# VHH binders against o26223, part 65

Target 1, 191 residues: o26223
Amino acid sequence: MKLLWTSQHIKVTVHIDGKVSKMDVLEAIKTRRSIRKYQDREVPEELIDKILDAAMCGPSAVDERPWHFIVVRNREMLEKIPEVHPYGAMVKDAPVAIIVCCDSSLEKIPGFWVQDCSIASQNILLAAHSLGLGAVWTGVYPLEDRVEGIRRLFSIPEHVIPFSVIPLGYPAENPGTRDLFDPDRIHLEKW

## First folded at step 21 (VHH)

Design YD46
Fold by OpenDDE, fold request of step 23:
Structure YD46 (fold): chain B 191 residues (1-191), chain A 124 residues (1-124)
Amino acid sequence: as target 1 above (191 residues)
Amino acid sequence: QVQLQESGGGLVQPGGSLRLSCAASGFTFSEKWMSWVRQAPGEGREWVSGISWSGGWTDYADSVKGRFTIARDNVKNTLYLLMDSLKSDDTAVYYCAKHKYSAMPETQDEFDIWGQGTQVTVSS
């Protein structure tokens, strides 16, 4: 039985006018793409607040909520981030970046902070997308050179671990949508 | 095999110039910060200059500032040190070193790969 998945072209009508089209959760997840090109346009603080609110709504191990967020708008700092992150070139072109960090002193169960910060990072991406922004997750942890580079650049204390750098902006590219469903990755009852 | 190999050292008169090269192999050179470190006879190692992976960030010891220029060619996997206005006090073995971190080094322990060094002698 060939499940003909009809690729319903969800016309994401990006209404340019200030009406935040209510994107449903599945649409946000399925249509989200990494955006590395941004318009020369500032991101309102209200949108960043909404994104950060979403970032803090994810689950965490035993509700430890170990995450911290550094919001970076300073042009000099945005331009320096690529120097400590070889694959962060797009950060210099973004009007804002969020650095997701873990406060290890808040960790209740060792090791779960990676999951917690990952969830927070993903929520940032989804929220940004839902709000008509583009973003990309640039990995910092667990690469020591990047971790320490970001730490020193932002004077992050030793007990706080930089996890990800997420540039944000109005998208200046449209990479389209992709179907990532793979039935071969689904196992029923047993491997 | 991970390797750094310095070259370009030699004997030069005061006021002269030299260009050192460091050939890197066995790792992704283009992603790593690099430095030059020197050791004069009877002295400890002294950091000379550092450069970010892109070359967009450079720094120098006060002793060489304005005289030395660090550069890199990521296509050639090569680090350079242009040394102008050389002084007798610049006499040392010059080492190329890879940074552990994407930052300027704070201590000598922040290097994980070293070259064998090249001798620079400044003498009249």
Scores: ipSAE 0.873, ipTM 0.938, lowest interface PAE 0.5, mean pLDDT 93
Fold by ESMFold2, fold request of step 23:
Structure YD46 (fold): chain B 191 residues (1-191), chain A 124 residues (1-124)
Amino acid sequence: as target 1 above (191 residues)
Amino acid sequence: QVQLQESGGGLVQPGGSLRLSCAASGFTFSEKWMSWVRQAPGEGREWVSGISWSGGWTDYADSVKGRFTIARDNVKNTLYLLMDSLKSDDTAVYYCAKHKYSAMPETQDEFDIWGQGTQVTVSS
């Protein structure tokens, strides 16, 4: 496979050893679905690295970049997450999960870390999708019992706030694409 | 109105068995971790056992391991303590308590709802 610097109407893909590096960004956004069923197949470390690189490309308030990521592959730990996170049952079946955290000592503007970590979390979902993986965002913050449960399970220090748990793997389901555009949500010039 | 109500205590001979129950109301019991805590006469409270919301994660104080079993019924919103091979040292008021967090407790201030307690007396 070769890189082609040709017509502006041709999408460029790079195939190295059977891996796809790019997907059209609008296609990725429109076709990403929450995936809760995964194949019994390992996710290579290289793909996790690409996903986390993408996560860190997100904008943040005053470029504060308050995020940290815990990569969880240990079966015992993955199986315990549903016990501290009741709506995270699919995590025990995932080959890997990413925990998105805020280090509050990195905040430059108080209170915007939630937006910052939300952006990083969404980038994880999109990057995973573009690499042929499925993922789902399971909420931790702002539910205090989940926050403390995850913190203790993973020995996360008190100044670090677990925000989300994102299990991922090669999908074993295809829920299909949704058409969610609603013109009534668009207001021109004023409300 | 949030409430925990224990029952099933009583007088039992050493080597006997009891089953304690704790009825929960006013909160989503099936999503919360729960514990049994006991207090012997003249002593502080001692954590006995804890259980995760699903029942899939349980733990016990060393003093009761192998003799007590914690269980829950999320349909009936009820917590249980099945006590076997009772000893005089098990004599105490037994409380059920709701965890503040989804974790085994490290201190007593990690319980935010307490029952009124049920007396267990093991007569030597």
Scores: ipSAE 0.327, ipTM 0.712, lowest interface PAE 3.8, mean pLDDT 90
Fold by OpenDDE, second read of step 22:
Structure YD46 (fold): chain B 191 residues (1-191), chain A 124 residues (1-124)
Amino acid sequence: as target 1 above (191 residues)
Amino acid sequence: QVQLQESGGGLVQPGGSLRLSCAASGFTFSEKWMSWVRQAPGEGREWVSGISWSGGWTDYADSVKGRFTIARDNVKNTLYLLMDSLKSDDTAVYYCAKHKYSAMPETQDEFDIWGQGTQVTVSS
């Protein structure tokens, strides 16, 4: 399936009460929450494409872009993910999950791939939220038992490292917003 | 201290049944995949059965499929092996083992904790 990546300007239209509203970047960041409950509703491929486009727009060390993405819609596989990820129970309830991976052969500088894949994962979460979806970052790396579990489950090559599993769906919960600003974590000029 | 302790072994006649138990301590049992491995006299270790942390995923060696059932109680930190229709070839020391990975084991090196084993003897 050739994902026709049409470079169309991602107009993030959030349907709130039937109205298409644009969510700005700061709003997306501030209002994003981990969503672990999903509606029994399919996520259109178009939205996944937009999310993946966003995932690939983040910076990477020396522009190495080491990331790969596995899009999982198969119900059997979604149900198996929790077995290899003890804290990934919500994955079985999601209509789709994205597995973010690093191809180590693409690394130009070793070790920065964690940052690269983290940025990609965060962009997935933000994009999903801006599109009216809910998502949660379930950590795989650096826990070896999960890394190898996901690797084997999806037949991921040895040089490719599973990093995160992100279930997505239309939210069936509203956890509200949090103010996480902590001035005590800000140091001026020195510690 | 990290420990696995097997119990429930014994002498049974062919066609008989046994239930093995493995008590786990010193680690978060409920998050780990577990297996039973056996070693017959003069033979190497043979993987018998494995189970995911939740119990939702189980697998068996072909030699025991349909006869053995692996189970776990995460509240009691205990792994079980129900053995039915026992055969003479089932005679072995049975070990409880913790997986390194959240997957069925491919090699014997994929276990990081072992019990002392319990003897199962099937004889007429």
Scores: ipSAE 0.872, ipTM 0.938, lowest interface PAE 0.5, mean pLDDT 93
Fold by ESMFold2, fold request of step 23:
Structure YD46 (fold): chain B 191 residues (1-191), chain A 124 residues (1-124)
Amino acid sequence: as target 1 above (191 residues)
Amino acid sequence: QVQLQESGGGLVQPGGSLRLSCAASGFTFSEKWMSWVRQAPGEGREWVSGISWSGGWTDYADSVKGRFTIARDNVKNTLYLLMDSLKSDDTAVYYCAKHKYSAMPETQDEFDIWGQGTQVTVSS
């Protein structure tokens, strides 16, 4: 029995998981807002797992993937974060926070870890939004006093750099969407 | 002009009380962690107590715990140390100091602004 070959490309259909996305990606990007008020309602571990999976899907410089994540649910610890972070007052009211960190021993290209951890942080915000949660990025790096404060509070080793603290929960506010497109920021071919 | 100025020291009998004050100027006091540090005659500096920017997080050296209270007034830009049940071992120059970091200190190199100090003498 002989098989006839046709076409130079072979299509292999890979069945994807049975789960379906609940929100279009462009919709998520355009409608996400910083949420600083949260319902008194726990966030299931399953949703945190999905958010962190999304965070780790981000690109990184030469695939270095320097990120680590600390999930904080302990009330006492959440209440201490504002003492280290004067503009992080909403963290005490969140059911959970995620600390995005860089492990500098994983760096393959010096200095690109900031971009890498920024990408992971934004993915956390988008994934949380798509799952019906609200979140906000509170800055730690590059403010040395905050970096060291967070490091000591969570016993983070010296070669690991806390980058951001992201409180999240079911939203208790709706600030609405914004229209921020500005064609004057677009330059064709040159400056 | 960045400055920390302590006051309120003096001579006190064992078991007595004092209140130290530290007036801050030239930086945003209400955003910074602060400490009291003391130096006894012929000894190195000893951290006494620290306080977060809001006052919501305080800590004390074991030698003073239960006897001293650190406090701050962010409207008056003033740090305080309330000292009760004073002992001869508390005799020292007391300095207020600004933290470099938003954390309790692990070393003495973690302070970037120091006052000139105020003498506390507990006579036996």
Scores: ipSAE 0.342, ipTM 0.714, lowest interface PAE 3.6, mean pLDDT 90
Fold by OpenDDE, fold request of step 23:
Structure YD46 (fold): chain B 191 residues (1-191), chain A 124 residues (1-124)
Amino acid sequence: as target 1 above (191 residues)
Amino acid sequence: QVQLQESGGGLVQPGGSLRLSCAASGFTFSEKWMSWVRQAPGEGREWVSGISWSGGWTDYADSVKGRFTIARDNVKNTLYLLMDSLKSDDTAVYYCAKHKYSAMPETQDEFDIWGQGTQVTVSS
């Protein structure tokens, strides 16, 4: 019995009607993919606000909330980001990008800001996906060349650390879904 | 081993042209910003030109602007400096240097790899 893996094309039917179908959190997590191709379509500010709201809802160490967000819509700046990020080519094609930063002065416990900003970044990705947008996490920290490149490009103060650049837009690709469950990575009680 | 090796230097007359090359090895050249820096006799090092990893962003010192062109071939792991309308003041050892950061350098400390340099002499 040849199990025909029917590639279920999950048609994300973006219903044009204003009702953003509420995506289940598990669905959002499981179906999220990195999107690097975008439609020539602007992202409404309302969606960005929702995404940023979600970004700030994640936990942080001792509630330090060290994150800052730079919303970039300027085409010139979007085109410059790939020059300082060798794997950020898609940013120039996005209508908007969010730069996640850490304000070191807000740290209460050293080092947890990486986790905090990671959670914020992931929430951006999930929120974007749930809203019918595509996004990709382009890593900046901890690579010093990228960190300083982004810092200088956006005149970010020394005490603020750029962490990630996340281009967003309506997706112009559908990479499909992946099953990434690996039981070999699960250990019970001990290694 | 990480290495930059310059070539193409030589003696040229004023108004002449020269093309320098820098062969890179031991690191991912295609991801790094690069510069040319020169040092004239008895003078400090002077930044000449810089280029982003893609080549889409270039900059030049005022002293060479309009005369020099920086370029790169990421497939060949090679940085170039095309020098036109050479002047006596362009006489220097020219160094290829890798940037620490994905930005134009602000100080000499922002380079982490240097070549041995190639001598350029502009003399009548």
Scores: ipSAE 0.875, ipTM 0.939, lowest interface PAE 0.4, mean pLDDT 93
Fold by ESMFold2, fold request of step 23:
Structure YD46 (fold): chain B 191 residues (1-191), chain A 124 residues (1-124)
Amino acid sequence: as target 1 above (191 residues)
Amino acid sequence: QVQLQESGGGLVQPGGSLRLSCAASGFTFSEKWMSWVRQAPGEGREWVSGISWSGGWTDYADSVKGRFTIARDNVKNTLYLLMDSLKSDDTAVYYCAKHKYSAMPETQDEFDIWGQGTQVTVSS
């Protein structure tokens, strides 16, 4: 264990394609923004692999790991997602999208799969941001019309529940950083 | 009150054209997939055509492809069926129906709101 204290920040260093990445984890969390405009530029498969590896690092209820991921690059399929998902218009403009799903046959504790897939989804957003990509979480579950629409569009079996659609790409916008800390939301010892 | 009200049916000769309308109220029409379904005398209901909430995804039964066009106006909350090159076997009551899901239907049980229907008769 090495104790290293520098200016209130602890950095995580990892090799990515032979390069050292130096984004502080708290910086990544604070600076990630929903990105809905993307460059006309492909996202390499190796970056998608790193993002999905990060997604699977999330904790899950009793380590049930109920998640499955569909990687969508086909232009015709990306264009159809907004017709199933009225608020997913930006998906048609993304070079790639990830569909986060729950395999209900893997549930060990009923109903915690929502938390499990939410954790995986947030890890996708953070990993994408740390790799220079922008992403946004678009909701599918719990809206049954969207759930069934996505299930049929991608031939997802009945026991598998599509949870979210996450378009991503190199950003074509910069909405800036927000300061959202609100001390009134913090309660000590009790409400 | 949730309702669908069809209009525009009538008597038309073979080869003719007709436009059906369906006025929707009591739900958020602009977010829902819609279909036309028809029923000929003595027959079960037959799906005719469906359309996504935006109108960007449409599909048709094989029996009407190339002759019918489904459309919608989300400002007026109205669904349309534009029928061309009508044949005698298009004679039916035509119903407007709301999908349960944001998908083209696979079974007859996937509609939860129905109109009263409008009669189309193709004969001379």
Scores: ipSAE 0.391, ipTM 0.744, lowest interface PAE 3.2, mean pLDDT 90

Design YD46
Fold by OpenDDE, fold request of step 23:
Structure YD46 (fold): chain B 191 residues (1-191), chain A 124 residues (1-124)
Amino acid sequence: as target 1 above (191 residues)
Amino acid sequence: QVQLQESGGGLVQPGGSLRLSCAASGFTFSEKWMSWVRQAPGEGREWVSGISWSGGWTDYADSVKGRFTIARDNVKNTLYLLMDSLKSDDTAVYYCAKHKYSAMPETQDEFDIWGQGTQVTVSS
């Protein structure tokens, strides 16, 4: 039985009107794209709270939940982030950014914090998308120049590690959807 | 090979001007913060000026502020130092240095690549 993968073009109708159409989980995952252009529109605090709530709902190793979040709305700071992140140019155009950090003092098992913060970061992206916002994950860790750049810029303590910077805003672009399924990456029972 | 090569040094009279260049190779120059550091005879290294990868963030030592201008051309992989109103105290070997971090340096240990330096002599 040849499973005809009908490429259903899930038209994410971003209804611009105030009704946040709720996406199901699979839709959110499949239709999420990195958004680097934003409208000149503020993101309500309520949405940020929802996003952060989602960010904290991911699993973590031994439930260590090592994540901290810096919510940045200050224009001066947003404009400075690109200076310490050479691929973070879009941050200056966003109304808000979330910096995901790890508090190493909360780590119970060494090294899993990367996974934990990754999950949190991804949940931010998915939640943002589901709420009609655009976001992009700009990597900070493990690049030392960026880690220390962000650390100093935001006066982050030494035991706290900047992990990612995620600008958020109402999208001003629509990059479309991608089919990223690759059956060659699937192995049954053995390699 | 990772390399920084300074040029443009020389002898100049007080009040004169020089333009130093630093050619970078072997790494992605356009992504890195850069600085000029100088060392006068018998003295330690002194940070002179720093610049972010984009050039949008610059800083200067108080001793050179208002007289020196740091700039960069990321297409040419070149760092510049425009030195105006030179003084005898500006006499030093000038080094180009790559930052370890995307920040202004706090210590001399925050550079991971150095040039060989170019001599600047300000004398009447």
Scores: ipSAE 0.876, ipTM 0.940, lowest interface PAE 0.4, mean pLDDT 93

